# Miniprotein binders against Glycerophosphodiester phosphodiesterase GDPD5 (GDPD5): the designs that were tried, part 7

Target 1, 371 residues: Glycerophosphodiester phosphodiesterase GDPD5 (GDPD5), of Arabidopsis thaliana (Mouse-ear cress) (q9c907)
Amino acid sequence: RTLHPLPVKGPKTVKLQLQTSRPYNIAHRGSNGEIPEETTAAYLKAIEEGTDFIETDILSSKDGVLICFHDCILDETTNVASHKEFADRKRTYDVQGFNITGFFTFDFTLKELKQLRIKQRYAFRDQQYNGMYPIITFEEFLTIARDAPRVVGIYPEIKNPVLMNQHVKWPGGKKFEDKVVETLKKYGYGGSYLSKKWLKKPLFIQSFAPTSLVYISNLTDSPKVLLIDDVTMPTQDTNQTYAEITSDAYFEYIKQYVVGIGPWKDTIVPVNNNYVLAPTDLVKRAHAHNLQVHPYTYRNEHEFLHYNFSQDPYKEYDYWINEIGVDGLFTDFTGSLHNFQEWTSPLPDTSKSPRQLLSQIASLVLPYAKA
Below, E stands for the ipSAE of ESMFold2; O stands for the ipSAE of OpenDDE; V2 stands for 0.75 times the mean of E and O plus 0.25 times the DockQ between their complexes.

## First folded at step 3 (miniprotein)

Design h2 (from p2 with E24K E25Y K28R E29F E34W R38K E84R; at its last look DockQ between E and O 0.01; V2 from the best seeds 0.00; counts 0 for: pae E 10.6 > 1.5, pTM E .462 < .8, placed apart)
Fold by ESMFold2, look of step 4:
Structure h2 (fold): chain B 371 residues (1-371), chain A 86 residues (1-86)
Amino acid sequence: as target 1 above (371 residues)
Amino acid sequence: SPEKLVEEIKRLADEAKELLKRAKYLLRFLGDPWLAQKVRELAEKLEQLIDEAEKTGNEDLIREAEKLLDEIRKLVEEAQKILRES
């Protein structure tokens, strides 16, 4: 018992920090194997499931508002076709040398986009949530990470920057990329990889467009990741081949402004008829240049799983993490990757103590407790 | 004795680790919120008893902790039986 009672103001609390000792769990468009992609619900589910980073694609509305949305057209993951008031808004534009017809994000104001509802991309996924959730803005996405009960990183992609700069008016001689960086700074993001500032608000900025990453390297020291497409796809802005951008000479050049690469996983380990083949040396060569490798996309559906692994996603995770040696995984199934890592690579000091074991038992049961 | 208490705590920690492994398997397939709630309540009580036993060296508290661990084990095993039979 104390001599003087003190006013009760509550204990000081500190958010659980980002782990940096095992490969990153990157919730690709949220936990979208279960909940439609790029929605508040998908991101909240990913945070509940233990993701290290929530990942989004940034595009723009007609009126220059940054939105979280993957395709430049609304057709595949929204109910835009059911909105008769928009029936005459379908357009054809040149996108990276291809004529694409659809309802483009930059032809609609934010107010119009907010009338749409998101649906699942794949028919074989759970369709029960179709039509329940709107498109969210990048600022709404940032508040989800800010308000999380633990430190959760963000992983925004500057998506289709040539297209966005061509079709959206950016005031004051600015570009789409400027708006993205300005918004990040508004929410307190900054700092080089593993700096104290970065650890408080973790961030990777990704793009398929090398010139966008060079451009923003003059605006922010935040970590950047070059995304790499299929071997047949040149870069969207510079028209560079896969062979060029994965060369040792190119890696030596880009390490000055990126911390890593995000290649399609099939370009690291080729696949034939759902059998993985012998791996390439891409990860080893990237590591030799001190570049991280965060491949995309790990999916748990039978359509994406490999016969060499008996179509078991945990065998696939084991292969990529422990044999290939990747530094992060873009997954549509946040929970399954989290469970694998908690079982096989627990964070330091999580075993052989009654306190640690009891805490783990409690955390296992907590999702079902009424409290 | 303090030395025997430390040995019992280490044994209890090893058994709790194995029980945690089995409980994670059940969580994937059960979805039973009542079972999950009971395991959480027992685990919290177990932690409190172990903490008190470490501070005081009280062997009776270790015996209470062993009893609670056995109840958690039985609950997990009974849930596995239900799952197997359905």
Scores: ipSAE 0.000, ipTM 0.224, lowest interface PAE 10.6, mean pLDDT 82
Fold by ESMFold2-Fast, scan of step 3:
Structure h2 (fold): chain B 371 residues (1-371), chain A 86 residues (1-86)
Amino acid sequence: as target 1 above (371 residues)
Amino acid sequence: SPEKLVEEIKRLADEAKELLKRAKYLLRFLGDPWLAQKVRELAEKLEQLIDEAEKTGNEDLIREAEKLLDEIRKLVEEAQKILRES
């Protein structure tokens, strides 16, 4: 097995600021196209590759510790099944109307979860990292962003809040959302979008549950993003339809609480037989209501790229940024998006490093070279 | 008969819609939009074949549609096995 360690970098005395002049590059669960999702290594790789924001899913352990983990069960992305001492912990719960059987995060203490090791979700991605990395806490995730050599934003999701509030006991009459916001405040996160405080520690709080975003609007002025699922999926908290939550009336309501929406990209540009169809008006209507649009999830593998783009991720980026006009992209391959953006829309360089200046000149001239 | 053909087409369409609904809930729990996209692609092909069969009366297209429906059903059953529903 070949090991690919990430370089270790310490914080700089003066950090480069977050860019705000081009769509946000959001590393979905870290650089998870290359390294297993939501591991320290995946986040460090994403930072090295030029991401604007590192993204995570917040769930809870049994003892109320916030963790970075996507699925409410451990079965798919951990080695929990190989731990004989946990064989008796399998449970069945109602998850959004379905009986799901598995090893749930909230049935394990943090100490128990730390004994587990992450494995790659996808058989077609690199398997060499299986068993190398533990589950990280949300506080450990915040420490990664804090210690980055440049300003790197965070994009935490309040995931399955209904389920977390049903099965985890929150002290002091509080709930899951309170713990998330308290932890963010403890680490110095706050401030309205583009305020001086926000620019120092950039943050978007995302959720599929509109009531969670409304609730935390009384706790923090940090910008929030409403995630939107497929057209057939109602909201988990309020059972509201896609048609309702993407209506002009609802956009006027929700813009009091959120700065944008995060829809599944196939609801913006439908796909049929591996060809993209004409785009819907969702992005134009959201923009008409002063809402940003950050779709998910962009992936480089040919299984996710369409024939319209010759299965070229750079053609997909060009289409989504320049024709569709999105404001941010959740990508499993933050490095490929960063390279595309550096080549096509180089950032203003405030430092006059000869190497950076030459790179900037090259990027401005090369697109106009004909032969 | 034409009435039986229309009834069969309607049955396949209703079955496809219900399987898609179930698949999307299960795949959303797994958090993997890729499987949802694959199911959608198969369902859109199924819908196109049903529409063509309804317009042309071609029974071979209905049989092709039934094969795609079985493929979608197998994907849903595989997802359910992973989740180990009781």
Scores: ipSAE 0.005, ipTM 0.362, lowest interface PAE 10.9, mean pLDDT 83
Fold by OpenDDE base, look of step 4:
Structure h2 (fold): chain B 371 residues (1-371), chain A 86 residues (1-86)
Amino acid sequence: as target 1 above (371 residues)
Amino acid sequence: SPEKLVEEIKRLADEAKELLKRAKYLLRFLGDPWLAQKVRELAEKLEQLIDEAEKTGNEDLIREAEKLLDEIRKLVEEAQKILRES
């Protein structure tokens, strides 16, 4: 009787954990500076480049499948206009008091959307990947994070929930928000910020819609972030002004439901003639209310980088991290931010044996144990 | 008359604010925060020029404000064109 050796379960290679010692690198729609936004390739690139979180916009198809796609219309970032079979799908809808004409995602089934191919938003970016990649589902996105070689966080936006709930209907009277949270739960997401459950599957849920964030607070203990648009834009659902939602009274209210804010960077530090001015007190006030600040969006290109930074993205990162004191950065260029962070704030070498860690802890505690 | 100039400035300011609101909204749907930012910067400049023109009565500031308003109109038309021609 040949005793077949029991397969030695090779050491379960513990995936590298999420860092929590420096501001979060958040891949805004993936590494979309290099690869078309919200594609599998853009997310894989961001993971390779060292992102802490991959960010995505959640919309819906006609058949109620959650997709990763930023725009309500397919026109700018897809080849939909080349599909003659879809020419009759162009519609005009009221979207927050504006008539918008285009190919709306909710006028297409997932099967129809999967025929399209994504292209770069900006003509000055690399076009070599245009037409290569399809729109992905939110479940495909969650699979990318699951199958990553390390722990990677996810940062889904509940995008345009009012519009989605108007045009898409789910069985049982479920809302768009219910479907997002149900999908996150299906993949094992949940737990409060920095809990043992969260650290295994890091997640922030973001929205520009305060009512949606309040609503989902009853559905999940996962941390939420209130996105804040430009100073002239009202909230999507409550019609509140920028001044109202950035007030101390509103921070004291909203901190019951969210762990932070995601403002547009140029509202924190105003700009004139492509020069940054004196910063506002927004970050300081948010921090005084124990709210994290994750500004959007950092970009390397000349078209976006203010003249104070001398065309050096590292000067922008240094300013925002060390002078403004933000807790995370939404960037189109994950690799640039990662290289800056590794240069200026390298992560502690986790390769230290448990004995070396214990020796280091002992050396930190020994001065206090002799008192 | 100075009064007509102030009324014209106020009309330009109101039109600029409405165009800005439309532009920012259209540009948010176009997913181009850069165009929204450019329109914002142009409008903040326009408001400054209008405020300075109201204070000083300087006709050169009004001509510069009209030029900025025309640039904002073009950006809004371009954004609307993208949304229509798509």
Scores: ipSAE 0.076, ipTM 0.622, lowest interface PAE 2.2, mean pLDDT 88
ESMFold2 (binder alone), look of step 4: mean pLDDT 79; pTM 0.739

Design h3 (at its last look DockQ between E and O 0.24; V2 from the best seeds 0.00; counts 0 for: pae E 24.6 > 1.5, pTM E .487 < .8)
Fold by ESMFold2, look of step 4:
Order: sequence, then C-alpha cells, then structure tokens
Structure h3 (fold): chain B 371 residues (1-371), chain A 92 residues (1-92)
Amino acid sequence: as target 1 above (371 residues)
Amino acid sequence: SPEKLVEEIKRLADEAKELLKRAERLLKKLGSRKWYGDPELAQRVRELAEKLEQLIDEAEKTGNEDLIREAEKLLDEIRKLVEEAQKILEES
C-alpha cells in the first residue's frame, strides 16, 4: 500500500536567545553614534553590532499614529526647515511650563512626517547619512525586532504623555498610554520579567512620568522602568523632587510597579571639572529594593568622556560594569560596548550558535586586525 | 606685573559669575522635556563653572599666567554654551 507522503515540516529555526547573565547592551535610539537616531538603519546597525535591546521614544502624529522620535519638535533632527510647504506650521505651545516654538510632531499627519528626513543631532558625529532616512512608526520599529535573526528586545519610552494627551485624541476615549500598550499587545508583547513569554519577546517600558507607569500597570504585566533626570529636575507629571523619588520609601512604593530605574549616570557618579567623583549609594540602595539600574547615556566622543578614564570608553565601561555594578547601559555606541563585554565577560559557547560565535569573535578582533 | 595679574583674575572671576547667573536662568527656562535623555548640557555648564572658579582661585594664589590662560579658555566655553542656550530660548 503506497500512500501520498504528508507534507514534512522542516526543522524549526531557533533564534539565539536574549542573554541575561551580563549587563544589558541597550541601543539608545539605535546605533546613533554613527547613523541618525531613531531610524531603521540605526536599529539594524545596532542589531548587527550585537545589542540586547533596541530603544526608542514614542510620540504621536496629528492623526494619532505612534512614531519613533525623541524631541516633541522636529527642528533639531529633521530637515523640516527646508520644506517650504510647511513654513506656516510652526507653533508655540506651553510645554511643562515653558513656551516652546517649533514644528511639533502632533501638528503633522504621518503622511507629512514621512516627507521629512532625519539628520544627526551632533555636528561632531558622522554626517554622511543626513537626509537619507525617514521617520519610522512604532509598528515599523516593532517589525525590525520581530524580523531580527536573533531574539532582540525592545525598550520603548512613553514620552511626553501629558503633552501627547493634550493634543492628540484617539477613538473610544483612549489615552496615549492605552495606544502604546495596545500596539505592544497587537505584536504579541507581554509577560512579567523573565517569564517564558517575556524571554521570547523581551520588553521594558520606560517613562519619566511615574503616573503613566502606574496607569499601564493595570493594562500589562510587562516590566517597567522609571527614568530619573538630573538632581535639580522634578518628575514630569507629579513634580516630585529627585530626593523624594530616590528615597528608600519611594523605592519601596514604586517597586510594586517597576522592575528598575533608569537614572542619568551623573546622578549616580557625580562629575566635577570633567572628573568623576566618589559614587553615590544610589545603585546599592536600588539593588537593596530589588530594582535594576540602567543608566543613560554612554557616549564615546571626547566631548562626553571623563579625565579619570583618560577619555577612554573602555575604561568607562569597566568602571560602570565592574565597580559600580549597573544592570544595563544605554549607549549611543552599541558596537564598542558589545566589543568590551565580549572581551571581558564572554557568553558561554553553548548560549550561541556556531555562526553567532564566529561573528562575535570576528567583531572582537576586527579593531586589532588592522594593527 | 603682579598687580595686573591680580586685576585680570578678579575681572575673569566677575565675568564668570555673571555668565553662571545667566546660564542658571536659561537652564531654568529650558524644559527638561526638550532635553529629555540629554541632561548633559546642564551638567556641563555646572562642571565648567566649578572648574573655572577653582582655576581662578589657584591662579590668584600662585600668580601663574598659564592658569589664567586656561581659565580664559574655560570662560570661552561657558560663554559659547550660554549663547547657544540663549539662541534656543529665542527660537522657542
């Protein structure tokens, strides 16, 4: 008796899993030390360079589409000023107590925003890619992570939620925070920190607005991170002081809603005359409350490096990872942090495919192959 | 002369004090939201101001002309930062 063969399912491709044994490499707005921030190219470069998470800032267009963009105005990192058809779109709004004049994201439809091109924020960075890439949507960002050849986490920030909720309305009485969480769920994101679901699609949701994080805790069990600004800056939504939100009492309270904090690195280790001083006890106290610490922002340029480290980014990484003991680093320079960790804290061979291991070795030796 | 050096140090200190006061006012006017994730401008201004005061104090104590020239460089950096912040505020 000869039967027609059933279709044979091929072997399932298993992506290399997220590492959780060393501090997270978090590609702050992508690999934007090289490629303009918050672009597909910057995120693809970060993934190629070995990032654990790609990080983005979420704002909204006029027609309610979530976009990946850092400033509430388009002026500094786009060519909006060269678009004469938009010249009359400049507006002045009250933003957190200040009158800000510029081309606001929520005054443009997605179609209009897609006509713009992104440029580097700093003149001392590589300018060769200015004008090459458009603003991307949050959904486009999510597809970048989904389609990566390995498991790559995402780290979206709910940005300027008070401003977004004032100027953009969604159907059904939804808030900006609702739209962000709904979009994450649409793409299969969910699950508490280190759960099986989380490990398949890793996610941290970050904000400077504690009330937004508390609000979304009723919508998702995905891990959340409270961002913390300069010691002189109160919280965006509740006007709470740095001293209050870094107190032991506040950590004991907020740990119900967040798994970590993301402080500006200079609030952890103060700087004077471009020398780092003795560290505060912030990381130790956060850890005592079982809160991770993911400081921002690690940048390799001379303009951002300190004399104690001989302005060497690898000395900075060594200090922050091995002496201070942080759990993740927001970096503009994904590749250099990856190279440091591969040389100083390599992952076990069994956690990588042979192809990934050879790629990692190649990336570590590339700088020395030209010596 | 030593008298000219002391007078120049005092002039630089007064100028730095005025620039720091102007920088402080401008920083309070700039919303943290515009500089979200990039608080380094405020920290950089404070860092340069403190270093300048330390260098001016050392130069006055020692009379070292090289320290005065270094203080002038830091003052120029502070002035540029204040001018940049003022430009951003005027465009707001």
Scores: ipSAE 0.000, ipTM 0.097, lowest interface PAE 24.6, mean pLDDT 81
Fold by ESMFold2-Fast, scan of step 3:
Structure h3 (fold): chain B 371 residues (1-371), chain A 92 residues (1-92)
Amino acid sequence: as target 1 above (371 residues)
Amino acid sequence: SPEKLVEEIKRLADEAKELLKRAERLLKKLGSRKWYGDPELAQRVRELAEKLEQLIDEAEKTGNEDLIREAEKLLDEIRKLVEEAQKILEES
């Protein structure tokens, strides 16, 4: 018999909760080491590979719909140039003091953006997925996390808020940041870090723009993270230097609004001639001010793995987690980080069985045993 | 190409070896021999991974195509042992 009566009342389904005992595994733009960045497929793969948080960049369409897309221009990661109907849409705008020419996200309606297909950013990554996936909206992204079989956090970036506020018309006296927070609240996101509400729907809101994080602190108690760029790059909103925003005085100021910082990993451990140098005191000073540190971006390719690690991503993870002592990692290869953490720092009640470990070994070896 | 095949096999062999080593560390922390499943099978997989690594290094040095074919045979043997281990540990 293939059919049976459906239950009148659904059973109480409790999802496996987010771990909080080891550094957070943050899938940077999804599992984009394999699948094109910020696509549904990349996020579903990241969830399957064991990520704690899926991460995205929020920009806007011309008609004010929030989308998941990293670059302010569509040129590098979409097929926009192949669309003759859009040939007249190329524009030049001032972006953080530089004249950038391209097809800007805010010059296209959502309907127009949905006609585009994503392509792989890096020539050295898998090209087979080019042209398969459309741009997704932020609401579609939230739905992916909602529908996951376990509790999966989200890590949205309020990207280029100055640019979005300059070129997109927002209703009333509202702005880009208001739309982001309203959308999060619509989907049930809120709660201070580690509160019961936060644990049910984990969220970190990130931005390189400190004024955006200060602004939304009056709109939501959700934890926020200040992103920090290269030592040469000032903040996009306030033109503050790296030295200023990483000073002890500034950490004392900003900790009222954020739970942590997200610096570029090369500002913590500098690199010269593809060798890592001695670490700076950035992590120690941030921790002294009760700020978490979530660096970006960890990548498994030899171009990003320094000679000190013998091209072994597991040696890099060991160094950054156990010696540097970071609290989270933005990685393009969330599966490799998950594997490292499961075998070196198992969770007490969810530790993998020997059968699960052997099945994982089998799955890694089997694809290459074919002849 | 054969060169890319050797690179892929070498990377996977190193990853499998490291994964097995990490699994052993985890199982040791749990303090129970049963967590190894079949200890002899785990040892055999490790021995084959070590032989594969050595064979790839020799193939890289000499460019001998016969050594690449021998590596393919060892991969088939590893696959069969891993499949057998997975089958033995599968329970209703």
Scores: ipSAE 0.000, ipTM 0.156, lowest interface PAE 20.1, mean pLDDT 80
Fold by OpenDDE base, look of step 4:
Structure h3 (fold): chain B 371 residues (1-371), chain A 92 residues (1-92)
Amino acid sequence: as target 1 above (371 residues)
Amino acid sequence: SPEKLVEEIKRLADEAKELLKRAERLLKKLGSRKWYGDPELAQRVRELAEKLEQLIDEAEKTGNEDLIREAEKLLDEIRKLVEEAQKILEES
């Protein structure tokens, strides 16, 4: 009887770990500059292009399935208008004190949503991928990150939680936030920022709703980020002004629940006539409170790139990384930011001996250990 | 009188700031690049609002009544775009 050798499970090739030495490259809805937002292809492209995190917006279907989709209506980024069988599904709801008419995601079952196809949001982007890809579930997104060839972080937004909790009901009285956290836990996410558990499955949970972030702080030790909209927008849930939620007093409060803020970049550095002005003290104050700053959104196109940068996205990255000192960048163009970072701040050669790594860690920690 | 012109500029500036806040709220609802709306409409209202702020600042410095009339025209154009944006939100 020839003993067939048990297939030696080849050495589990240790996946490349998340970098923590330079600002995070965050693929805002994937590489959506190249491929329609929040598609499997956009996320796979961002992973290929070297993103640290893939970002996604979590909404719900009518049947309470969590989906990756930015808009609470399907009108702009899907072919829903071509589906005559759905023409009667158009509704008007109050959304943050405004009547919005459209095809709301929560008026469709997952099965109905899966019939739709995604298109590019902007007509000036590449349209070749329009109609190719469906809406994905949050579980499908978590599978993409799991099955990536390296460790890739995830950055899910608890999007419009007030609206979701109004229109979607889950068994047992569970909230939208409960479903998001339960799903993350099912896939093994959790642990405090930079913990061994977190470094195996990097995660930030973001929301524009402070109350949702406070609520989920009791459910998970995963790091949270408060998203901050422009200076004229109140918070989604607490109706607080921009000035209130960017005050030092509010930073002292919210740092108990979040590890950072995700402000709109044009509120950190105001713009006039498509020129950047003098920066505010927002980043400096956030850092003084030990809050990370992950601004949104960096984009390469003329329509978005302020004139100071001379149509060179690398000038924008250099300014934001080296002059403003941000801790991460939400970008539609992961590959551009990655190429800039590899050129200007190459990752330390991991071939360094444990002694060299310890010396490098010691050199990084010593300045902070003397303070 | 120069004082009436400054009061009218301040009123236009306050109305422009309120319209800009409404436009920015509407633009956030419309064209926050994280919301549903027409990014072109968003960009147009922002460009008009920036021009309006410039005209107000220049009118405050110079006391030029023509700049006030031009600021009023831009304010009316912003109002129309805000109404159009609101209509798109209601008709969408």
Scores: ipSAE 0.015, ipTM 0.333, lowest interface PAE 7.0, mean pLDDT 85
ESMFold2 (binder alone), look of step 4: mean pLDDT 73; pTM 0.665

Design l1 (from p0 with K13L K20W E27L E77M K84F E88L K91Y)
Fold by ESMFold2-Fast, scan of step 3:
Structure l1 (fold): chain B 371 residues (1-371), chain A 103 residues (1-103)
Amino acid sequence: as target 1 above (371 residues)
Amino acid sequence: SPEEVRKLVEEILRLADEAWELLKRALELLKELGDPELAQRVRELAEKLEQLIDEIKRLAEEAEKTGNEDLIKQAEMLIREAEFLLDLIRYLVEEAQKILEES
């Protein structure tokens, strides 16, 4: 099977610093367009492909260990159903007013979760990696960024904090958010956006829960980003509407706690019958309030690319970066975004040799040369 | 409208001329670098770009015939796609020329 080597620490050298001159390339759950989401292999691939930030979702095991895992249930992206020893662990809980039945992360200890293997979420992506990789802890995720050959930022999400606080017992009268921030501090993360400390170890903390971001503002000066769902979805913690949390009044309020917003990209540029419509004023208004905009999720598959981009992810990147003017992109395909950015906005410190330039020209031309 | 279709056709013709000159220049520079295989692949890219421009022309012609404004919008979006591809190729040509001059 394919072996992805763990990053090794070389001789003490000054690492190449994080770029700040072009939009941030954020590897959404790693290079998950190629390798199953939130695995060590997906993160190592993203680092090799030139990502600025690796992104993850933080949930908890039963014994209070932070893990990197998107869904509150293990059913869709792990082989939990094939483990007969866990057949009796299926539970039904109230999740945001709905009864959800499945194998919840917080009903398993870390030791039990480590017996599971990740499987690909999407039938249209590569299935050959199913069963190869275990669930990783948040601390293991932090060591991947630490051991990278260049400065690589991290972009952890405080996911389902209400649910984690309801079902996991946190010691010392603390809660889920306290454990997340304590772990970040343990690994040397901190500092306000663009400070010397932040540039050495870049970090954005994201959440759909405004109250979690307000709470941790008393614990860390690390930059925070408010995630915003579709126009029909209220906030999970406060039941606030899309209209309220994207209003000018709310942007003036929330900017004291966050450096930016992370909206679903279809709320910025609406889609109708597989064509993009005129953009809304969301990006312009956020910028007017000194908030960065990092939309999610950019995907290269033709199901997610619209006719006006001719199914070309480079055209989508050009539109979103140069016409819409976003400050970062959450992408499942960090390599394609990196290649686009290197060709259109090269960094002075990454000057390409003649051989590398010829390789890039060949790579650009090859897909168009096929039948 | 007929005026919007005429403007669209003028943009397509300008884009086609610019594409042809730029790709011809790229092919000459790549040939000087001693890579005839890559030069052949750039020729194939020129053919694909020409196919894209032809599709834009078809949409414009159909819009003129039917009065369907949505086809004009589709053609305008594909023109932005072609313009982006040309800018990217232009960047590569400038970099290749710089390498040849500095070698």
Scores: ipSAE 0.000, ipTM 0.208, lowest interface PAE 12.7, mean pLDDT 82

Design l2 (from p0 with E11L R14Y E18L E21W R25M K48F Q51L E55A)
Fold by ESMFold2-Fast, scan of step 3:
Structure l2 (fold): chain B 371 residues (1-371), chain A 103 residues (1-103)
Amino acid sequence: as target 1 above (371 residues)
Amino acid sequence: SPEEVRKLVELIKYLADLAKWLLKMAEELLKELGDPELAQRVRELAEFLELLIDAIKRLAEEAEKTGNEDLIKQAEELIREAEKLLDEIRKLVEEAQKILEES
């Protein structure tokens, strides 16, 4: 008998690098068009579907643990109301000038939050996943990106920093923003945009609060993005108007701290009677100041598509990428954006063999074609 | 109803995605296998699927604008035609997989 030698251990597989040649595909709260927002399953789905960045909203528990959760209240996207043991925790607080009543994240410890289950925000999306998934911590979110089979960037938002700093006790004279940056550094995140360090662990830090982005500029060289709301909404921290923070003078100021802006897409392309109007000059002016533009939020449902696009999300992507010229898109449907980009701007290193294409097509067709 | 229009839009997105993948498969089948007949059949199915999708989109847009439930029923009939086409695509994909395994 001749023994067959065991295969030699191959070298450790190097992960496929982040693309930088086409607009960034940013999975807004994961693939939340398909699976409930900011769950492990939504993020794993987004990675499988070809996203460049997974995006999250950072808030805090009562005991100062960073969590991935959009709303300051648990009411709309969790089963908190069904927990009789928490019935006495409902509070009213001033949130950006409005009295909001509900179950606030910072009124619950992490141990208590982990007892809750996420539910789908939108009645018109898939309800089958309601009650299946717990709230995840920011560290758990970071491990999802770390463990991905390819390089996947992260896009965390420092959310409601004024509210978090008012209601959560931060030790040692530190703030909410300090905890966020310390956690990022602990997980190896850092480096200026497109540096070797950044390309190994890509990161954009986003916030609607310009003072938070200025503050963390003394803590990290990681690229930052200023989020911009509706024309009627002032900044939560400085009470500055839309006109002020989108002025050429302000862009010259803020470009020292940020690499781009993330405006609400309707401020770039206004809508009237479900038709898109002529675009504003916001993208052109931001580009003139060397700022990237990553608008939010692209959604495939007919409520968010306009007659101009014939209910075809690919026509919307084509318009925004090729005519408007944006540098990234926050989408609830990262898979559809990835497919559009693969067809219109394919990367040579990501082209699929016929066998891989057949496997992809089979996965799409077989569940639907068989009744 | 608004719910029926939403389901219709979801299906349109799925079918549009599928048509793109089929066109790419036809290109790669021609390039790697040199089988112009199989590639052409895949392309014809994808092009016909795109025509059905465009018809469904037009009916959905008109239904949304007018609230006409009869247009939704017409769209559902085209969806049933698309489902039959998807069964033909499934069989073709199985044939293509067998050919690639034998090569």
Scores: ipSAE 0.010, ipTM 0.339, lowest interface PAE 9.9, mean pLDDT 83

